# VH-VL binders against q9lss7: the designs that were tried, part 51

Target 1, 226 residues: q9lss7
Amino acid sequence: MGNTSDDDKILSYEDVVLRRSDLDILNGPIFLNDRVIEFYLSFLSTVHSSTTISLIPPSIAFWISNCPDTEYLKDFMKPLNLRDKDLLILPVNDNSNVEVAEGGLHWSLLVYYKEANTFVHHDSYMGVNRWSAKQLFKAVSPFVSNGDASYKECTDTPQQKNGYDCGVFLLATARVICEWFSSGGMKNRDELWFANVKETVPDLVNHLREEILALIKKLMSESVSK
Below, E stands for the ipSAE of ESMFold2; O stands for the ipSAE of OpenDDE; V2 stands for 0.75 times the mean of E and O plus 0.25 times the DockQ between their complexes.

## First folded at step 16 (VH-VL; framework fv_gevokizumab)

Design gl7 (at its last look DockQ between E and O 0.81; V2 from the best seeds 0.83)
Fold by OpenDDE, look of step 16:
Structure gl7 (fold): chain C 226 residues (1-226), chain A 118 residues (1-118), chain B 107 residues (1-107)
Amino acid sequence: as target 1 above (226 residues)
Amino acid sequence: QVQLQESGPGLVKPSQTLSLTCSFSGFSLSTSSVGVGWIRQPSGKGLEWLAYIYWDKDKSYNPSLKSRLTISKDTSKNQVSLKITSVTAADTAVYFCARYPASTFDYWGQGTLVTVSS
Amino acid sequence: DIQMTQSTSSLSASVGDRVTITCRASQRITNYLSWYQQKPGKAVKLLIYYASSLQSGVPSRFSGSGSGTDYTLTISSLQQEDFATYFCQQSYNEPYTFGQGTKLEIK
């Protein structure tokens, strides 16, 4: 039963409310939760302010993947205007039980790139989220392009060395891909961002927790001064 | 097919340095996002993780042995080496190298026995 | 360090039997557990990773389950080639640690 004191609100950023316990997560060898992931994805959206890039919150991605009603999904997807997006960043979680909130234990990243009309799945732990990623792909595919997008696993995705950094790898990979896209995108159709991810993500994950923590602290200080 | 093979001296004297080599095929540390690790097993005892080296610069050692361990790689030869300094009888074991994709070991060598004896 | 405990060091069974081997971690490891098979003179084989993911090439009679600190390897119908030592390994945090092993012997 987490001490009620650890659940205090510390920051509101866009649609995300961070708690004191989220700082503890970032400071420790602890699995990143959906709030921290959503926060940083939201932050990345502000950095990469292109209207053609969409970073989908974990909760939305989960809902899309597990929506039982096709008509309802269609209505839900309309305001997202995914057909007009050039890059989609979709967090994947291994939770398959809609009745259990935050029941997943592993994060990975599904990316759609319109120019190549392809979904790419990045899993930092031996592809354990392949099934979940494919489910999300199937759910999203009809709403992008002509519904004929391809799906592939990135086999050269950097792998985690522990059981708590999968979220960090997700965020690092998302960051690199967004930067790649913002820098001009596809130079080579066959390579996309794969080299960038392979080269940059391993180092980035070593300090990304600290960087995110510093960002949160900075934002907190700015909110108090206003 | 992924294959790994350990090689070592078989016998080492106390206080000397044990040098082990892992030769592997079916994958490359330059093209794959994997590493190679070392595990040992004393006779009749459990498995002990020693170290790993990844395709990049990442290395890690078991803290209990860190001061005595050095792991290195030769990518061009598809080899990983492990050195253990100041060996004692407690270092007598079968030593395994294994491919290390993600905090686990998916392919193993057959192991090489190393005995520390005067 | 995370301690891994297999409560049964040795188990006797017959061909065709359903066999269950258990592994407990000293702390929560959130499914980051692997199962291995060891036979004398042969390379150790990965059977299961992430608690329940079957390694490629491993027969479907092998399965993994569990959560938190408690995990189980199940062989649905034991085959002659399955007599071996099985051990678990946590992949949650360094140093990586193994269970002491469970030897499966023919009854």
Scores: ipSAE 0.908, ipTM 0.945, lowest interface PAE 0.5, mean pLDDT 94
Fold by ESMFold2, look of step 16:
Structure gl7 (fold): chain C 226 residues (1-226), chain A 118 residues (1-118), chain B 107 residues (1-107)
Amino acid sequence: as target 1 above (226 residues)
Amino acid sequence: QVQLQESGPGLVKPSQTLSLTCSFSGFSLSTSSVGVGWIRQPSGKGLEWLAYIYWDKDKSYNPSLKSRLTISKDTSKNQVSLKITSVTAADTAVYFCARYPASTFDYWGQGTLVTVSS
Amino acid sequence: DIQMTQSTSSLSASVGDRVTITCRASQRITNYLSWYQQKPGKAVKLLIYYASSLQSGVPSRFSGSGSGTDYTLTISSLQQEDFATYFCQQSYNEPYTFGQGTKLEIK
């Protein structure tokens, strides 16, 4: 028996190609892969189509964290225009070495808000991505500030109760923060979006897989009709 | 500092209801995104998860015991309670409450022994 | 339900020894595994969560490793206070389940 032939491309959305197996991931109690994460972040970019918001793809964030050469990093970062952004949404993953097969993957979220000059890390499982988030913060900070940005672990971030919903928490948190920003944001540097995240994310994660699945099906129908 | 303490009857007769209270300090279910869970350990045996209740009122029970378990909280008193109905000798155990941040139990009480005996 | 197996129920060792305790899950739990220490009459203590993350205040001689279904707790240089029973717990899915424990005792 060979590799599955059932993993057909089902949707091209922006620069993301989704496959049939991605629908199965959303239906089940299954860890969300890079493709689903990137798809929904790309969708949020469309919904919050401001030139001052950037939702960074997982592959880009991973590369930024693991780039061994500061000169290559500078060249890579220039076209991203991060200094022009007021809000950056950066997915964090705990796999720092792609050669470690079958190692655990944990998604979390690093957010930069320029008005507060602050990076905030949201981790839905006991802060286990703190090291990875700090690496990403160190790599990105020079390109959004003069190295003086604050870093904060949000210890009151909603927590997952299973081993497969960390990606759902990442996406729900990102969505709530984008909505917060698009509604004018808060000028209180100590509160930012934290109350909104705490209030909204727990309910949202109960339904977000269904919402994303419905969204993909809707977009599939629209792409076939055109 | 986070502290939890179990309170229970010590001795309960078969067929009665076992009532346990967990009193805690150093955190609050109204200001923290955490919960409290119950775990028991029968004599000479391993640990068995029973239930949790979370800050957002979410509750969950071990399916093998669900029909007999009720968990509740009084957030203003920093207390969580567990009731186990229709107890038998198989319910004799040390009962622990523990803080439940995310599918793991990071701070535990000392435990309280409950003996079911006629 | 996910069954957790600690194949060794009792292990004898001396102060200064390096010891390992193993835990196997009946399915992949992708690092959602915690280790606890239990001493008689004491509160249970969380040592390790997410397979390898050290809980605050736990000595660096404790470490966790593993992936998939197989996980290991290591004590690099056993101290007198480390004689206890050690449990693993899968935190991947409800019902949360524990291994039966490994009692570490003086040789």
Scores: ipSAE 0.763, ipTM 0.885, lowest interface PAE 1.0, mean pLDDT 89
ESMFold2 (binder alone), look of step 16: mean pLDDT 91; pTM 0.930

## First folded at step 17 (VH-VL; framework fv_gevokizumab)

Design gm1 (at its last read DockQ between E and O 0.96; V2 from the best seeds 0.90)
Fold by ESMFold2, last read:
Structure gm1 (fold): chain C 226 residues (1-226), chain A 118 residues (1-118), chain B 107 residues (1-107)
Amino acid sequence: as target 1 above (226 residues)
Amino acid sequence: QVQLQESGPGLVKPSQTLSLTCSFSGFSLSTSSVGVGWIRQPSGKGLEWLAYIYWDKDKSYNPSLKSRLTISKDTSKNQVSLKITSVTAADTAVYFCARYPASTFDYWGQGTLVTVSS
Amino acid sequence: DIQMTQSTSSLSASVGDRVTITCRASQRITNYLAWYQQKPGKAVKLLIYYAESLQSGVPSRFSGSGSGTDYTLTISSLQQEDFATYFCQQSYSEPYTFGQGTKLEIK
């Protein structure tokens, strides 16, 4: 780590600014912060470049869940054009204190799929974020489905075996769902992406930190060359 | 309803291999995203985690015993087995198996006592 | 390895009492803590996971609290069936480790 007040910027990517300490987070057994989560979601947005997919930044999802004023929320949501989206990827965090930056302890994933009109919650640690996911669902549902969407907990979601990989599970699950959608989407209304997530995420989480590190280093090298 | 039951030899001589079997019902490692772990408790003492095996074949061992432990599963029989080689008196304990959803143990067997004695 | 300390090995209490049992970790475990109940002749029961989440089928008189390194199990109104030994377990990293236990006895 550098100076306590001046952690070096190493990369700007799609309005995300990564710092030297973010590489240390990825390289160790360390809880992933908002910056790493937002970076990889932005990368997935580039790879799956459809105007009907939206991967919502953590700070935006957090603000939506905690907005106290329904009229202010309406004005905020208008430019997002959520009604035009076929797939929404929403990170869930259990932070209830809006004044503490990155104050949460657990990441999970809420996904809306328009063709099924269904929100699905994926939680990699025994469903502990279900209340937070439900609050986000209630806040978002009126802006995608006139409030009539179904809500489902995916009980077969791959589970973490430590207290620091929930963000890795979030990102792996998001990636698999984006790949599922880009390959044609719904094959079975009752199964959606659930089998793909169950089959793929356990192995993916074993090396995703290394993949993201390699990606950041590659982008840093390309940024310097340009 | 979820149930687990340990089966073991009761008495084992020093230097031999201890073999334990966990038989379970109410869940399956082929249809559930969970695992099975082993925990032991010497008489009047605390609990020590030994190992787990997971539905996706991932497995892990307590480093303090890792060279002596082998965990395996037979998904078709709903069984998980643990072997401990080269046992000593320090391995005398009640051995539990438990369902392992994620880093915690939500349903336990009643335990089986294993005594290591010459 | 993360060491788990339950500084009180035994407590005496009466039916109806409010009881607290404490557990300290040697490093921050960020709510990755479970509480278990062990009764003589019975299987061990999970009570609380993730510091404060109540396991299905566990009575609401049990609750968990704490953060960082310091965690508490509370029984709001002790019942006859609650006399048992209580263990904490950190679920943060392998090897998973347990406190030495707190035995709750009839006064």
Scores: ipSAE 0.815, ipTM 0.905, lowest interface PAE 0.8, mean pLDDT 90
Fold by OpenDDE, fold request of step 19:
Formats: structure tokens, sequence, C-alpha cells
Structure gm1 (fold): chain C 226 residues (1-226), chain A 118 residues (1-118), chain B 107 residues (1-107)
């Protein structure tokens, strides 16, 4: 009997409602769910408040990737104004069952950088989400460019060492890329964020769960004071 | 082509320290986001993970043997070393080194037999 | 620690046969499972990672399936070179653990 108490709402942040069980996920060696991923991406969006950066929620990314109707997808994509974005952060999940919202077992990250007109896939587990990432790429590409965007796998992506931290790697990588972009982006024509990711993500993943927990607690405290 | 090769003493006396070396080619721990791990297999038994060392100096040991294991790397020589202290007959096994990309071992050496005997 | 169990220690088959080897984990490992092939005097070979992903260079006759605690390695049409010992390994958490192995022998 899942203790009803574990489903209590603890925080509303932007469009995300966190629950008590989400804290348990962050405290344990547990796979990050869609809500935690969405929360932190939303947070990053607030930190990097540029109108040219878009962090796409997991649910939306999944829907885009699996949308069977091209016309419907076009209509759905219109308000996102992706053509006006310089940086897109897209979470990728390996969920193959469209009927099960939280059925995925592995997270990775797809990034679009307009200046280079390229999609880059970051997978912390030997590129297992390559197919899912390509599917998302194919779905999104027509809406960001004239369909001429390139796709590449980042082969130098930091790798996870367990089966529960893929979401942490996703969030860490997203953070680093957003920071990279906000700091001026590509300084030379040949270097994207790859070195930054390789250098910073391995350490960041070691404490990111704790950092996210602390953030949530802080936000909870602030919400009570208002 | 990725290749790994184990080297060891072949024979070690009880209570002594076993030193193993893994030499590898086809990749570098300075440029590749990978690690190297050690696995052993006693005769007629299954495989046992011992330790790994990653390119960024991250290390991990099997908790059952942690107190006796030391793993290190020499990136310039493309070598990884493993030391096992206070060996007993139970440490008799074929020892393998393998490339470690992500909690998986994608390339293995042929292994080196180590016998602990008086 | 997560225990990995291969219920079949040995299996006899003929060239051309469809062969299935099973592996069970003591807890859910959510597809973080690898399959290896071991032959005497040769380097162990990775066949499958993440339960179903085929390692580069491995023949397509090898495939992996499963979920939760139960996983399967399948050889669609056994070849002479496939007679070996096969091991599963959970990659979910440390310490990484292996099954006891299944020896595939010629019938």
Amino acid sequence: as target 1 above (226 residues)
Amino acid sequence: QVQLQESGPGLVKPSQTLSLTCSFSGFSLSTSSVGVGWIRQPSGKGLEWLAYIYWDKDKSYNPSLKSRLTISKDTSKNQVSLKITSVTAADTAVYFCARYPASTFDYWGQGTLVTVSS
Amino acid sequence: DIQMTQSTSSLSASVGDRVTITCRASQRITNYLAWYQQKPGKAVKLLIYYAESLQSGVPSRFSGSGSGTDYTLTISSLQQEDFATYFCQQSYSEPYTFGQGTKLEIK
C-alpha cells in the first residue's frame, strides 16, 4: 500500500509540482523520474533567463518524438518558436511504450546549437539511447532549421558507473552547457562545450543530488514565508 | 585495435603481496573517457570483479577485498597496476584486466594465472 | 550485493540450433546487464550490453532480451565458433557481479 503520504505535494515551481517521493528519489540511489528532471531543467531556465535558450520538459520531448501526426506536430511546435532559439536542451528517454508515461529506464541529452547548426547527443552509457535521440532529432530538426542541421554523437561524454545516475548525468551536462553558452559560447569556430563537459561533469555528478535537495528545501522554506 | 595484456608473477607465496600489471594499446586514459578494471576467476568458478580505475583518477574496489587491494595507473606508459596484499590460497585465479567504459567491460586481456602456494 | 544466477550450468546443442541462455538477478537491475563469451585461452568478449544492445563487431545472430530481474541471451543459429561459456553481469551497482556461467557444448 504505497503510503499516501509519499505522494504529498511539497513544492510548486513554475509548471512543476514536486512530491514527497521525489525527495526520496534524490536521497537514494534511485533513478531520477520525469518530475525531478523537469524541475531542475525549469530551474536552469530561470538561472539562464535568456530568451534564446530553451530547455524542453521530458514530457514534451517525449511527445514530440512519438507524435504520429505531422500536421498535429506542426501546430504543437508553433508556440515553441524553436527557430528563434540559439540553444535547445532536450532530455531523451528510452521509453518505447507511449502508453506508459514513466516507463523509461535510461536518460540522455540531446542538444541543438544554432550557431553550429548541429545536434549533439550526450549519452552517459555507451550511446544506448542513440536510436531514441535520432528519432527526436528527426522530429525537431524541421522546426529549428531549414532541415539541414547535422547530428552527431559526443563520444567523449562522461560515463556513468551505475544504473541509477543517468538522470544526474543528464542534468549535470545540461547545466554545464547552459553555463558555457551564457559565458559567451563558442569563442573559436572549432570548439563547442565538449571540453567543459569532460572536465566538469564527473565532479558535478558526485554532489548534484545533494545540491538539488538543498535547492528544493530552500524553495520550500521561501514558499512558506510568503 | 584495442588490446590489453596482463602480466604477473605466476607464483606467489602465502602472506606476500601480489603485483599485477595491465598493459594496453588502442586507447589512452588521457584522451579517452574510459577506465580499466580487474576481474579474476578461480579455477572452475565464476568471475569476480576486483577494482577499476577511471581516466579522471576515480577508483573503486570490491568491498569484500577493499582492504587488500590497491589499483593505480601510469597514463604515460598505458599501464594499470593492481596489488593484492596478504594473499592466500583463495587468491589463486586467472586475473583479467579489461577496458571499463560504463559499468561494463568491453575489451579484455587473455588473463594471467596466479597460483598462491608455499 | 546483487546475486546473478544462471540456472543452466551446461547446455548441449548442434550447429544451426536456436539457443537460449537465461540469467536472473536477485533484484531489479532495469536492463543494466551485459553478456560475455569466454573461450579457453582467448580474451573474454563482450556480446551484449544494456540487456539488448549488440556490441560492435558481434554477429547479429546474438541478441539479448529481458526486463526487471530476468534476462535472456539468444543465438538464433548456432555456429561452430559459438561453443563457449557465457556469462551475464549486472552493471546496475557496485560491486559488479557475474553469473556462474553457462557452458555451451557440442551435442
Scores: ipSAE 0.931, ipTM 0.960, lowest interface PAE 0.4, mean pLDDT 95
ESMFold2, look of step 17: ipSAE 0.788; ipTM 0.896
ESMFold2 (binder alone), look of step 17: mean pLDDT 91; pTM 0.924
OpenDDE, look of step 17: ipSAE 0.918; ipTM 0.952
ESMFold2, look of step 18: ipSAE 0.787; ipTM 0.895
ESMFold2 (binder alone), look of step 18: mean pLDDT 91; pTM 0.928
OpenDDE, look of step 18: ipSAE 0.899; ipTM 0.941
ESMFold2, fold request of step 19: ipSAE 0.798, 0.794, 0.793; ipTM 0.899, 0.897, 0.896
ESMFold2 (binder alone), fold request of step 19: mean pLDDT 90, 91, 91; pTM 0.913, 0.926, 0.927
OpenDDE, fold request of step 19: ipSAE 0.929, 0.928; ipTM 0.959, 0.959
ESMFold2, last read: ipSAE 0.785, 0.804; ipTM 0.894, 0.901
ESMFold2 (binder alone), last read: mean pLDDT 91, 91, 91; pTM 0.921, 0.924, 0.926
OpenDDE, last read: ipSAE 0.930, 0.930, 0.929; ipTM 0.961, 0.960, 0.959

Design gm2 (at its last look DockQ between E and O 0.91; V2 from the best seeds 0.85)
Fold by OpenDDE, look of step 17:
Structure gm2 (fold): chain C 226 residues (1-226), chain A 118 residues (1-118), chain B 107 residues (1-107)
Amino acid sequence: as target 1 above (226 residues)
Amino acid sequence: QVQLQESGPGLVKPSQTLSLTCSFSGFSLSTSSVGVGWIRQPSGKGLEWLAYIYWDKDKSYNPSLKSRLTISKDTSKNQVSLKITSVTAADTAVYFCARYPASTFDYWGQGTLVTVSS
Amino acid sequence: DIQMTQSTSSLSASVGDRVTITCRASQRITNYLAWYQQKPGKAVKLLIYYADSLQSGVPSRFSGSGSGTDYTLTISSLQQEDFATYFCQQSYSEPYTFGQGTKLEIK
């Protein structure tokens, strides 16, 4: 139970409310929570303002994956218009308990690329989220293209070296993929963004926490001036 | 099949530098997103992590031994080397190299015994 | 540094027995724990990673469980080849640290 004093609201960004404790998470070797991940994904959405890119919030991805009612899921998915998207970024969490919010301990990334009609899972810790990723894939696949999308694990995904940077790897990977896509992508179904991820993510993760902190501080200052 | 093999001098005098080499096959540090680490085990004692080097430029050392450790790689030869300076009797141990995919070690060598004695 | 404690240094069991080995961390490590098997003259083998993920090629009789600071390796039906020393290792933060080991011996 985080100290009540650490729960002060510090920033509202799109649909995300960040709190003081979220800054502490970014300053320390602490596991990134849903709010921080959602914030940065939302930010990336603003940077890559293409209507064909969709970065799905963690809460939504979790709901899609764990929705027990197929008809309800169909209705829920309608406004997302996933069939019209060329790139989907989906955070994956290993939370197996639907009754406990934010109960997961590991983040990974599932990506759908329409041109290749392929889902790619990026796990920075030896593929431990493969089951969760496949579950999400099965849930989302019927709502993308004709439901005949393929699924694969990226074996060359950079790996974390601790137990608290999985979220950082997720966000770094998402960023690189979005940049790749915005630059025109590659018309090679086999290579896609894999080389970019392998080359860029290891360095990016070393300073991404600082970068996110700086971004939040900047946004905070701008909000006060308005 | 992934294989690792340690090689070392067997015997080292106090205050000298211990040089170890890990030769591996079944993977490459140029193509795989993995690293290689060193672990040692004194006789009858537990395992102690020493260092790792990743496929990229990233490397790390156990803080307790950092000042005495140097890890390096030769990608073309599929080798990783470890140097330990100013050795003492406390450095007598079986030394293992292991593949380091993440924060764990999934494949190990059989180890090489190094004795520090005058 | 995170301290890893295996309270049982040695355990005697028979073939066919259910065996449990415990490991405790000095702080929460949020499932970032691995189990290894060590036999004399053989390479150390990874059995379990991330507390309960079975390494490829490892028999299904091995399983891992636990959360927070407390973790368990279970062998559902002990085989002759399973007599060895078992180590836990936290993979949460550097420096990586190991338990002192539990030697599983024939009763």
Scores: ipSAE 0.911, ipTM 0.948, lowest interface PAE 0.5, mean pLDDT 94
Fold by ESMFold2, look of step 17:
Structure gm2 (fold): chain C 226 residues (1-226), chain A 118 residues (1-118), chain B 107 residues (1-107)
Amino acid sequence: as target 1 above (226 residues)
Amino acid sequence: QVQLQESGPGLVKPSQTLSLTCSFSGFSLSTSSVGVGWIRQPSGKGLEWLAYIYWDKDKSYNPSLKSRLTISKDTSKNQVSLKITSVTAADTAVYFCARYPASTFDYWGQGTLVTVSS
Amino acid sequence: DIQMTQSTSSLSASVGDRVTITCRASQRITNYLAWYQQKPGKAVKLLIYYADSLQSGVPSRFSGSGSGTDYTLTISSLQQEDFATYFCQQSYSEPYTFGQGTKLEIK
């Protein structure tokens, strides 16, 4: 396709630059890319403005999972101050090639909650990212606990019904968990946010693309106005 | 040990309504984020997806048959039902129910033959 | 609607053979592809989901591969119980659609 008008920058939001083609992704039955994922996680960080919540960008989570040396990982992790965080939101992607940042086919979510000292993996398609989630868990766990954090696969996570909404499920689940945390957090170590996710995410995913698109257009309008 | 079993009339006359029931065990639509779907296979032909109903009450139908299909569930009985109205000889098939976790059908019943004949 | 094509309707093989069965989608389905085994009068059995993930309880002689639009099911050493009809199914979008089937017969 020789028409590139859809590659123009349309918004700079925090550290994320969105392009016109990102709007097309949100409009269609299309797999969400790193930029849309990072944008919305950054937006959630603004909405849940707390020093104890960290929403990790996809590129950072990917690099942490694939870092070849523990010494380099330690230096990389220091500026993140993860021990100060009560909630970590970590996107998981199945990309195994560190030289190709946009190579993955499936998004899922790994969440650390300090009060329960537990990592929970939410995968909207039959657990296919479990290996990638475990690699990320192993890499992050020493920097939030003394290696004693539990890992749990949430087996009743809402499931996608198509091959292109895994990113939408990731973002919806992250949003519900942030809302759960901001409203008081832990109710039961065996329950956590699981009921909230099960009850809220299925309806939210039906509308989230439209909501994100409307949010981007609103922010574009505010940027021009200023 | 997930198990599903279809039950149906065996023989149905043209223009009548075909009613099928799927009884299942080893999972529950109240505690599992899964659904149940229906697939049929006419003699010597391929598989055709008909419908699913999901734990959250979401349901969907194959557009080619949508006007004739109704799927419903009784969660307390671990049953899912399918009705097909205005049947013809083209609806003669083996009918399967299957557990639907995520756009894939991981456990199937053995199927029940339904013949439409006068 | 996404059309699924299994270009071979039947295939003859002997016990011990390595067998491959192919499936092509009319558009990219990005690994959202399942393989099923069907024997007359028996429940259909899921073998492979997400192109290459082996369903629990399925023997390791079954494997899946492929990407984009082109996918294969491989049986590394055919056993007597493997003579059956094999279907692919795209799980990418509704309506979910199946290939026409490939019947694996005794030579």
Scores: ipSAE 0.736, ipTM 0.870, lowest interface PAE 1.1, mean pLDDT 89
ESMFold2 (binder alone), look of step 17: mean pLDDT 91; pTM 0.928

